# Designs tried in a protein design chat: VHH binders against Protein HEAT-INDUCED TAS1 TARGET 1 (HTT1). Part 25

Target 1, 277 residues: Protein HEAT-INDUCED TAS1 TARGET 1 (HTT1), of Arabidopsis thaliana (Mouse-ear cress) (q8lfw5)
Amino acid sequence: MESLLECFAITDGKCHPDCLKANNEQEDYDACQSAALVAVSLISSARVIFKIDSKYTEYSPQYLVDNVGKEEVEGEMDQPSCQYTVGNLLSYLVENVWTKKEVRQREMDQQRREFTVKDCFEFAFKKGLPRNGHWAHVGCIFPVPPFACQIPRVPMKGEVIEAANVSEALKLGMQQPAAARLHLFSPEFDLVGEGIYDGPSGNETRYVGLRDVLMVEAEKIKGETVFTVQICYKKKTSFVKVSTRSMILPLNGDDESQVTEPACLLVDFCIPRFSIN
Below, E stands for the ipSAE of ESMFold2; O stands for the ipSAE of ESMFold2 at other seeds; V2 stands for 0.75 times the mean of E and O plus 0.25 times the DockQ between their complexes.

## First folded at step 14 (VHH; framework vhh_7sr4_2)

Design t2 (from n4 with Y56W; at its last look DockQ between E and O 0.70; V2 from the best seeds 0.69)
Fold by ESMFold2, look of step 14:
Structure t2 (fold): chain B 277 residues (1-277), chain A 122 residues (1-122)
Amino acid sequence: as target 1 above (277 residues)
Amino acid sequence: EVKLVESGGGLVQPGGSLRLSCAASGFTFSDYAMGWYRQTPGKQRDLVADITSGGWTYYEDSVKGRFTISRDNTKNTVYLQMNSLKPEDTAVYYCAKGRGYFSWRPSAFDSWGQGTQVTVSS
């Protein structure tokens, strides 16, 4: 098994040049990649916080992108091409990584199914996750290799814990960093700087959508709870303070007979709570 | 404004115990995480233990099982019970106030006391 892992090291994580070009041309937002990145960050953090991992261990977000929501075909694990062998690895690398497959990358993007951070946690609890280095060489392109089920994965057991409101979210955040989704408005978000993001503020406001974030800090400012979240937006990772006030949000609904309820800018709080065997 | 006053340090033999106390004032104690740092001469302060506003605790690996952090919000005081002390625990111990209820970011603590000396020797 060490020999197969060394084959990944020999390739040094380099994807096919056309695959790298396709990945570099991926624009501002990919919901699946966003969810996977937040999920592995929280899994790594929680596992070290609760001493399940002895040191901070990076798990593969690309494995989540490639596998969450995909149905396994019965019998594929039993075929010779599904075995995790040097021959099958090299054949896959030659065919899919070391040759030009740029059409495959575009097709792969069209075939991706939407999933959430919660879906990533549930997948990880069911299937386990490989360490980042073990998948990165293989998982940067489509199709999923026939021997993917044999790539070493760290088994994980736990459940997803959700919070329905700010008070519950605060309690979750004291235990570990938490996932959430942020209602993002332009240009207000781009202009927040060191202040508190309050969402929409005028006639030229545009709703961008929901973005996955990591809630990492909470404080009381002028009597109000304010969360600090880590977000990657326009390829920049930053920390932003976010208001927890309830408000009517001008979302992308056009049915004027529908009444919107007050909501917070941060929604869908959850954490992965690991079980200790 | 913010005032943190440590007490309870001293000289103790290996295997002994000490209880550090930190009296806090100048802020709403129950809204803030609190912690204990220690520093030996010529080195940076290292986090020993912390406790969130809601009572969740974290310990450095070298003290886990031997030290216990706790807080009493009615007395605005945070404690560090130190058992099974080793010579390696010799340091100045500082009480620290966090920025808010909790933080998972670097530099989570923004205020310190003057420190209390703990010396473990035979």
Scores: ipSAE 0.718, ipTM 0.857, lowest interface PAE 0.5, mean pLDDT 79
Fold by ESMFold2 at other seeds, look of step 14:
Structure t2 (fold): chain B 277 residues (1-277), chain A 122 residues (1-122)
Amino acid sequence: as target 1 above (277 residues)
Amino acid sequence: EVKLVESGGGLVQPGGSLRLSCAASGFTFSDYAMGWYRQTPGKQRDLVADITSGGWTYYEDSVKGRFTISRDNTKNTVYLQMNSLKPEDTAVYYCAKGRGYFSWRPSAFDSWGQGTQVTVSS
């Protein structure tokens, strides 16, 4: 248990360094990088909790960003330029870091696709993940080198387990930290401080969108279940207590001709459940 | 006021068994995770085992397979069954209360009892 507390203490207050760098170069939220960061955090945590890894091991979120949703090119691994050698690394650096850096940064941004934390788990179970530092471009914002497919990956087997409601999410959270998505409203979320985030509260509310979060704690406050989540928002990582009440959420403006079903602020709970054999 | 009272400690030979009990009061027991810590002189308290409000358990590697934590919500009591005891298990054992149903954050336990001595020697 102390090793698990150490893992969360390490990540308390900041995002993963590689994705913090990428987020600092963009002014808006990137859902793909957010999903990848949450996914690797949960995979690392679950593997330590269930004794699959002997110690907390960081896996590469950039590998997920680069590869989720892409098809493999048959035969590409056999080419000499695809071999992971010092010579190929130096050639990649000369061609991509010093000569064409700015144009390639824009190309990398344009190649991004939308995927979820669940997609990341399913991909990791199929393909495995490299350790962080093993899968790195020289700079996270450059094209994937041809020899990247030779970088070793840790095989992973398992399934995604989802929760449909608060009661089931509570049961998942007792086993391991869980992924979820949080409906954010401005200014309410920015003003929550140390209190409980209750969502929209007036006519001046603006819907910001969904954000990937880590559910790490649950308690009963004044008769209600309250989850604590870790979230990276506006370049700051923090812990926020979130209400689990069902409510009608004003997600897409004021279309008064339609009635939306009640929903919770936290949705899409899931965990990666690893198989040992 | 939160009150945790341990019992069941004592002197036992290597290979022997003890069962620790912790009677809890002053809070709604079924809403909280519970745990056992131990401390030897000159060292900080170390978590030995814990159990969530829903019955999920965790064990320190050195006791896994030998110790079993359990709870009885009707008696507001948490237990630690200790089998195959070794001299390195000698310590004061403390019952601990968590802050809620579960926590994966640092400092998950916030209250302790007075402790019960367990001594394993020939």
Scores: ipSAE 0.665, ipTM 0.820, lowest interface PAE 0.6, mean pLDDT 79
ESMFold2 (binder alone), look of step 14: mean pLDDT 82; pTM 0.830

Design t3 (from n4 with Y58W; at its last look DockQ between E and O 0.70; V2 from the best seeds 0.69)
Fold by ESMFold2, look of step 14:
Structure t3 (fold): chain B 277 residues (1-277), chain A 122 residues (1-122)
Amino acid sequence: as target 1 above (277 residues)
Amino acid sequence: EVKLVESGGGLVQPGGSLRLSCAASGFTFSDYAMGWYRQTPGKQRDLVADITSGGYTWYEDSVKGRFTISRDNTKNTVYLQMNSLKPEDTAVYYCAKGRGYFSWRPSAFDSWGQGTQVTVSS
């Protein structure tokens, strides 16, 4: 447990560097990159907690970004260009990294597919994940290599466990860190500081959207359960305390005819539950 | 004021058993994770086992299968049952209180008792 906590402390305050992109919109915010980063952090944590990995092992978030939601083309796995060899790697680098390609812009746009942390967990259980460093970062702005299927992957067995409410999320968090999504409102989120983020406060509130977070702590404050989450927002990673009260959230802007259900600021709790055989 | 009082330490032969207890007061016990640390002279305190407010447990590798942590929320007490004791288990054992229901952040435990000596020798 202390080594796991030290790993979180080492990365606190920084966005993960292997998600750097040349495109400005991709570098500022990318929902696919955020989900992948949360997913690999939770997979690494769970595998150490349950002693599947003997030490904290980093897995590739870029592999998830590049591959979640894509269909495998049958038969191409047997082609010579799909083999993971030094020659094929060098040919890929020469053709796509060291020489400029005009096609990159279209392929980059396709790689910004939307997927969730749950999708990443399910993908990892089906396909496994390569360790960080086995999936070269040189391809951050160009197409996935044809030989990607042969890059070594750690096989993973398990299932995704979800929580429908705060009480269930609390039980999941006691076993391992959990993923969730946080409803962000401006200016309230930017002004929280060390307090408790309690969402919208009036008619001047603007809905920013959902952000993927790691739920890492829970405590009782003034009779109510409060979760602490790790979030990367505006290029900075921080810990924020979040209210778990059910409330009416103005998610749809100015459309007063849309009545919303009471909801919490944190939704979509899930964990990767590994089979420990 | 948070107060943690350990008991049950002592001298025991290799292969023997010992049960440590920690009586807690000054806080709502059922809202907090609890743990046991141990320390040999000249070394840092090391986490041996912990238990969340909901009863989920964790054990350091060298004690897994031999030690059992448990809690009784009606008595505000956490226990460490220590079986198959080895000379390497000789240390001062400290009861610890967590910051809340659980925490995966650094410094997950914020309070300790005075400690109780456990000595395993022939």
Scores: ipSAE 0.680, ipTM 0.834, lowest interface PAE 0.6, mean pLDDT 78
Fold by ESMFold2 at other seeds, look of step 14:
Structure t3 (fold): chain B 277 residues (1-277), chain A 122 residues (1-122)
Amino acid sequence: as target 1 above (277 residues)
Amino acid sequence: EVKLVESGGGLVQPGGSLRLSCAASGFTFSDYAMGWYRQTPGKQRDLVADITSGGYTWYEDSVKGRFTISRDNTKNTVYLQMNSLKPEDTAVYYCAKGRGYFSWRPSAFDSWGQGTQVTVSS
């Protein structure tokens, strides 16, 4: 099997330089890019594992970033401006990349959507995904060009399978790598090293938020189930062992909810299950 | 101490069958994924098939449909039934122990047996 580290390849500079530079200078992943990256990695992995793709095929995370949550207007694909032609591409680039990038970037930042890995899977099953590179040449810049609907997509059929607890998550992980979300606390996460991340441990802890992760391994350590996840955090990709015990999480930092029931550090386990027939 | 002992190798004609067995000890067998690797001289070990602690299986393309991995947790044994053998299947076959219930990481297996020779000759 190919290394999961190789699944996080970024666009190699096929976008406009200003767009690529802005993307690279983000302080952290935003939620949209993290979910899209995890989703395409899992889709590629599952399709190879279940022999739907004959070899590992890279799909476009940028297509997900640009399109998840967008309502598609019926009939839009048939309009002349929606056709994928050299003329339409050049008109889009002149209008949106070469002469209007500052305005479009501001609108993109204000309209940036939050979506989950599950949302990405559901979108992929509904709309399919283009291979990486096909979309990266066109879809780097918001707003999405009208002719994007003509770019070839690999159709995908399936459903999202979720797990509500550790026992069910083990069953998902035995079939294929799974998505999950990790409750992240600082400084505890930064200090975990090769140990087991077991969440908040004192007065100085700060809740960082949820991060999308790939669950790739499970083992029993001193009688407890421990998952290993791959996470990109502070622009560094690493593998971290995570405790699966329930605990009261101090999520209170002026958010509008209080969690009084025990919860696990890893939540929202899911996989994309492709249809065979 | 982890101990994996393979048996069942030998010489067989093309089209024949062999059943490899691997007796495991020194760890709680049912908590671990198990696998079979093979190695031709001068080449690295290649994963042939594996099975998770829960019984989910995977096969390399060249053996799918011909080989069957299975496990018996009551006997701490993993098996590889090899049918329709071809000269290309000639190799030393190694039983392998995984790091836990399952792993999708590189180096998913961390312990091997001594190996058993399988030779398919015409």
Scores: ipSAE 0.699, ipTM 0.851, lowest interface PAE 0.6, mean pLDDT 79
ESMFold2 (binder alone), look of step 14: mean pLDDT 82; pTM 0.831

Design t4 (from n4 with G98H; at its last look DockQ between E and O 0.68; V2 from the best seeds 0.62)
Fold by ESMFold2 at other seeds, look of step 14:
Structure t4 (fold): chain B 277 residues (1-277), chain A 122 residues (1-122)
Amino acid sequence: as target 1 above (277 residues)
Amino acid sequence: EVKLVESGGGLVQPGGSLRLSCAASGFTFSDYAMGWYRQTPGKQRDLVADITSGGYTYYEDSVKGRFTISRDNTKNTVYLQMNSLKPEDTAVYYCAKHRGYFSWRPSAFDSWGQGTQVTVSS
């Protein structure tokens, strides 16, 4: 079984050229990939901080992208096609790698899936996660092989802890880095530099949307609690200071309820709390 | 403006103990994480231990179980109790003020003390 797993690791380093081309042509932002990346970063960090992993261990964000939100069919692992065998690997390669499966690829690409960092944590606590070397780049090869469910996974136990407000979020951040979501406005976010991002400033503001972020620092500046978050935006990773003031945010949707409701720029704070076992 | 004054260093034999103190002034002490760092001549300062404003602690692996960081917000003081000292603990120890309540980033420090020498030798 280790030999079959090594075959996936080798394939992992050699993605099909059409998959690489499609990935490069993908739009700048993919919400599912963003949530998965934040989730594995926090899981890896928390497991080292609390000495569950002896060293920093990378887990597969692609496994989360491929599997979160899918209903598990009872008995699926017992199916012959789900077993790690030379025959199953060969059948997969013949049907999906050695032939041009553009129609099948289109069907998988059109499957609508939305999930959050919280969903990723809950999935990881239920199903565990493979290490990055055991799964990475399998997702470039569509469809996902049926026997992928048997790739070794590190079991994880715990719960998601959320914060309802800035004070609670501050307490979570003292224990470990936390996930959050940031309301982005253009051009204000692009212009913030080393200053404090305080959201829309009036004229010519456009709502970009929510982005998953890592809250990594908190400080008091002129009486205000300010969080520093790590964000990947337009394929560039940076650290940004973010205001925690409530304000009126010009979001899309019902103007009466959404435009006039005070909100913070950072929402949906959570951490993965692992069980002491 | 910010002032950090270390004390408690000295010469001690291997296996001995020292308690370092750092008196802080010029800022609202309870709003900031504090840390202890050490430096061997010619090297960069390395983290020994830190403590968040809420009292959560972190230790470098080589000192865990031997050193204890603590703080007294009523006295604006952070301490480092060092037990079972080894020759490799010989260094100048610096008290440091972090930028805010906590940080998981490198370069979180904005102020340092003058340092206190700790020497462990027979």
Scores: ipSAE 0.586, ipTM 0.750, lowest interface PAE 0.7, mean pLDDT 78
Fold by ESMFold2, look of step 14:
Structure t4 (fold): chain B 277 residues (1-277), chain A 122 residues (1-122)
Amino acid sequence: as target 1 above (277 residues)
Amino acid sequence: EVKLVESGGGLVQPGGSLRLSCAASGFTFSDYAMGWYRQTPGKQRDLVADITSGGYTYYEDSVKGRFTISRDNTKNTVYLQMNSLKPEDTAVYYCAKHRGYFSWRPSAFDSWGQGTQVTVSS
C-alpha cells in the first residue's frame, strides 16, 4: 500500500539555491525533466513489484537529465578532480556559487537536447542509476561535476518492452505501471475535468504536443477500454481518463487538409523489464 | 446490483489453514480486478491481496508465502487460500471489486462484500 502510493509521487532533488531558483522560474514544459521523472518512477515501481528492491527506492531523475545523450570522455575517471572526495565536492559547490548566469545558460542549452522515457530506460540499463539522495545531494542541473562518473550507481539490467496497440498496452499495464505519450489538444484537455479526454472536438482546437504520462489504471466504459494516466501539465499533476479510440488527429495544428491516418491519443507505450539472471 | 458474498471463514488454531471464497454477481466478472481486505475493530481495512483481470497477483508483506489469491472466471469466484495462520491474521475478511481491469491507484476498489470472520486462537 505505501509503496503503491510512492509510485505516483514526484520527488525533487536538492540542489544549490541558484539551480533551484532557475528551475522554479521555468514557466513552460521541460521535455527532458518530464521524461526523466516518469522513467525513475517506473523503474522504482517495477523494481519493488518484481522484488528486485526490497522496498521502494528512489532513483535520481536529475542524473538522467544531466547524462542521457552525453558522450563519455576517455580517461576522465583517472583524473584527480574526478575522484569522489570531500575536497572535490567542496570545489564543485564553490564553483556553482560563482556564476549565476552560467548556470542559467547551461540549463537552456540542455533544454534543446531531447530524449524520451525509452531513452532513459536504455540509459539506465547501460549505466545504472544513483539513488536520489546521492545525486541530488551533489548534482545541480548545471554544471555537471567532474567527479560525476564515480558517484555510486545501482546497476540495472533489462530491456524496454513496447506495446503496438491498446490490447498489448493493457497486458503491460496489468504487470506494472507503463509509460506512454499523450497527444494534447487545447482547449479540450484544459476542460476535461472528471470526464474522458477524447481529443480534438472542433475547428478551434489547437495541437499542444506530446506529453509523457504514467498509465496507471484501465477500465471498460460503455464497451470501450479507457486508460487513466497520471500527467504533469502546467506544473500540476493530475489523473485523466483517456479514450483509446482511433481517430484522425490534426497533429500540426493546421486545418483538416493536413490530417494523417487514424491514430490513438496515447502512443509509445513501454515498460522497463528487468533481468534477474 | 453488484453483489459479493464471502464464505469459508471460521475458527482455527495457529498454524491452521482456511480457504475463503467470494461469489460475485451483477457485473462482467472477467473485466474486473478483485481483492481481499481485512479489518480489525477500530482500524481501517487493510489490503491482503489482489488479482488483476489478467491473473497477476500481489500480496501484502505479512502474508507473502502463506496466502494465495486466485480466481475462476467461469464460476465468477475469487479465492484466498490461507496457510500457516497466526493470531495476527484474526480479522473480518472482505472481498472487493476494482473499478476496472487493473489499478495502481489506492482508490480503485469500489464495491465490497459483507465480510467473513476469521479467528485464529487457542
Scores: ipSAE 0.611, ipTM 0.775, lowest interface PAE 0.7, mean pLDDT 78
ESMFold2 (binder alone), look of step 14: mean pLDDT 81; pTM 0.821

Design t5 (from n4 with G98A; at its last look DockQ between E and O 0.92; V2 from the best seeds 0.73)
Fold by ESMFold2, look of step 14:
Structure t5 (fold): chain B 277 residues (1-277), chain A 122 residues (1-122)
Amino acid sequence: as target 1 above (277 residues)
Amino acid sequence: EVKLVESGGGLVQPGGSLRLSCAASGFTFSDYAMGWYRQTPGKQRDLVADITSGGYTYYEDSVKGRFTISRDNTKNTVYLQMNSLKPEDTAVYYCAKARGYFSWRPSAFDSWGQGTQVTVSS
């Protein structure tokens, strides 16, 4: 297996040009890719913080994108094409990375199931994750390789811990970085700069949707708790301070007629809690 | 207005102990994470240990098991108990204040004291 890992490393994670074209034509927001990227970042961070990994180790977000939500087929591992060998790796690369046709990639993307950061954590605890160099770009296209089950994965034991409110989220964040989802409003988010993002502010507000974020810092500003989150939005990664106050959010687009219960801009806080032996 | 004043440094033999203290003023101490950095000549300041506002502690590998960070919010003071000292621990030790309750970002600490010298020599 060591020699096969070196074969992946030698390819340097490059994909076939047709796969790169399909990837570049992708929408600027993909919920599954967003969830996978946040999940592996938090897993890597937690594993270093709790000394499970001796140094920061990158795990494959593409493996999560390719495999979360898929059911394994019994008996598939007995077939010669499912063996993790240099020959099968090269055959897969030639057929799916170096000569793959674009039509199949676009069709398979339409059938990809949506999943959350929580789903990614649960998958990682169930199946483990390969290091980024071991899965890099091999799964940048569909279909998933037949030998995927045999690719070495770091086993991971743990559970997902959620927070119901800001106070609980603060306690989670003191232990490790946490996942959350942020309600985005335009133009307010685009204009926040170095200030505090307070969400909707008037009739010209448009709801963009929820985005996965990493909650990495918390401070008290003028008596209020403010979280700093890392977010990738419009292909730009930034840190944004976010208000934690409850407010009425105009999510349906009818600003003057919609009545909703107060909510926070940040929701769905969770962390991956690894088991400690 | 933020002031951090370190004390408790000095010269000690290998295997010895020192307790560093940092008196803090000019801010609401209980709202902030605190830390200890150290710096040897010609090198960058390295984080040694930190403690969140809620009391969660973290240590660099080379000091874990030997050093203990603690805080007393009633005295606005953070401590570093340093046991089993080695010549490699020789450095200037700086008390540091974070931006808030906790931070996982690079450069999380925005204020430092003047430092206190710790020298471990045989």
Scores: ipSAE 0.666, ipTM 0.815, lowest interface PAE 0.6, mean pLDDT 80
Fold by ESMFold2 at other seeds, look of step 14:
Structure t5 (fold): chain B 277 residues (1-277), chain A 122 residues (1-122)
Amino acid sequence: as target 1 above (277 residues)
Amino acid sequence: EVKLVESGGGLVQPGGSLRLSCAASGFTFSDYAMGWYRQTPGKQRDLVADITSGGYTYYEDSVKGRFTISRDNTKNTVYLQMNSLKPEDTAVYYCAKARGYFSWRPSAFDSWGQGTQVTVSS
């Protein structure tokens, strides 16, 4: 185990600049708001809170980015190129980092997958996750190395617990930080400052989309429950208070005939609940 | 006006027990998480235990299994039962009120009592 960790530690911080740069510039929203980043933060937190990990342990968000939603390939473990060796690593780097830089960047720009925090938890419970030092820098390289199937993963057992409403979400948040998704409207979100984000406020509102957030605090303000979420938007990490009231949201922009169901600004609350067994 | 009044501190021998109480007033007690902090000379206040408005409890590692935080929403009181006390537990203990139902942020507590001294010595 130390031999494998030492190999990845030597390559730590050596992610290919063009891969990382292009990925950062072409993401629709900041990488810290991605489902993978939220998921590993919550997994790390929950595992310490419930004493499954003895100390805060970072897991690889890049492993989730590279693998969630992809079909399992039978027999990959037995191929010579799947064996983790110094030779296979060097061959992969030469073929895919040094000599195929332009082709690789085009392929990475075209291969984007949409997945949720829930998808990340379910994947982690099925496949486990490597520690951050074991994968993160190899995972900046695309295509995924054939020997990746042999990179050690920490097995994880549990289930996703969801909340259907604010009261249930409050109970989840008392046990551990929770994931949620925030309906983001411009310019209202940009203008919220230290106030409460109330969503759309007029006819100049533009729907930006959903963003993955960490729900970390809840309080009562003027009789209403308000959640505080950590969100990274436009590369700025902040804590924002969000209204929990139900309202009709213009999610399709100008198509108001389609917006008939009440909704909250925060949706899709979930936590990873690890088995103690 | 938020008011937190600690009681139950004192001098005790190693291995002994104390029960701290904090009487709370000036706010709707059941809407807020409560906590106990302690401060030793020359150090900042450190969280010992906290309890959410819904009764979920959390402890620092050095007190787990020895200390128990609890609350009584009908009496607006939070307690810290301290068993198997060690000299290292000697500190001023402060009752604290959070901003809301729960918080996973370091800046969550906004009100404090005046503290009660706990001294564990032979």
Scores: ipSAE 0.676, ipTM 0.835, lowest interface PAE 0.6, mean pLDDT 78
ESMFold2 (binder alone), look of step 14: mean pLDDT 83; pTM 0.834

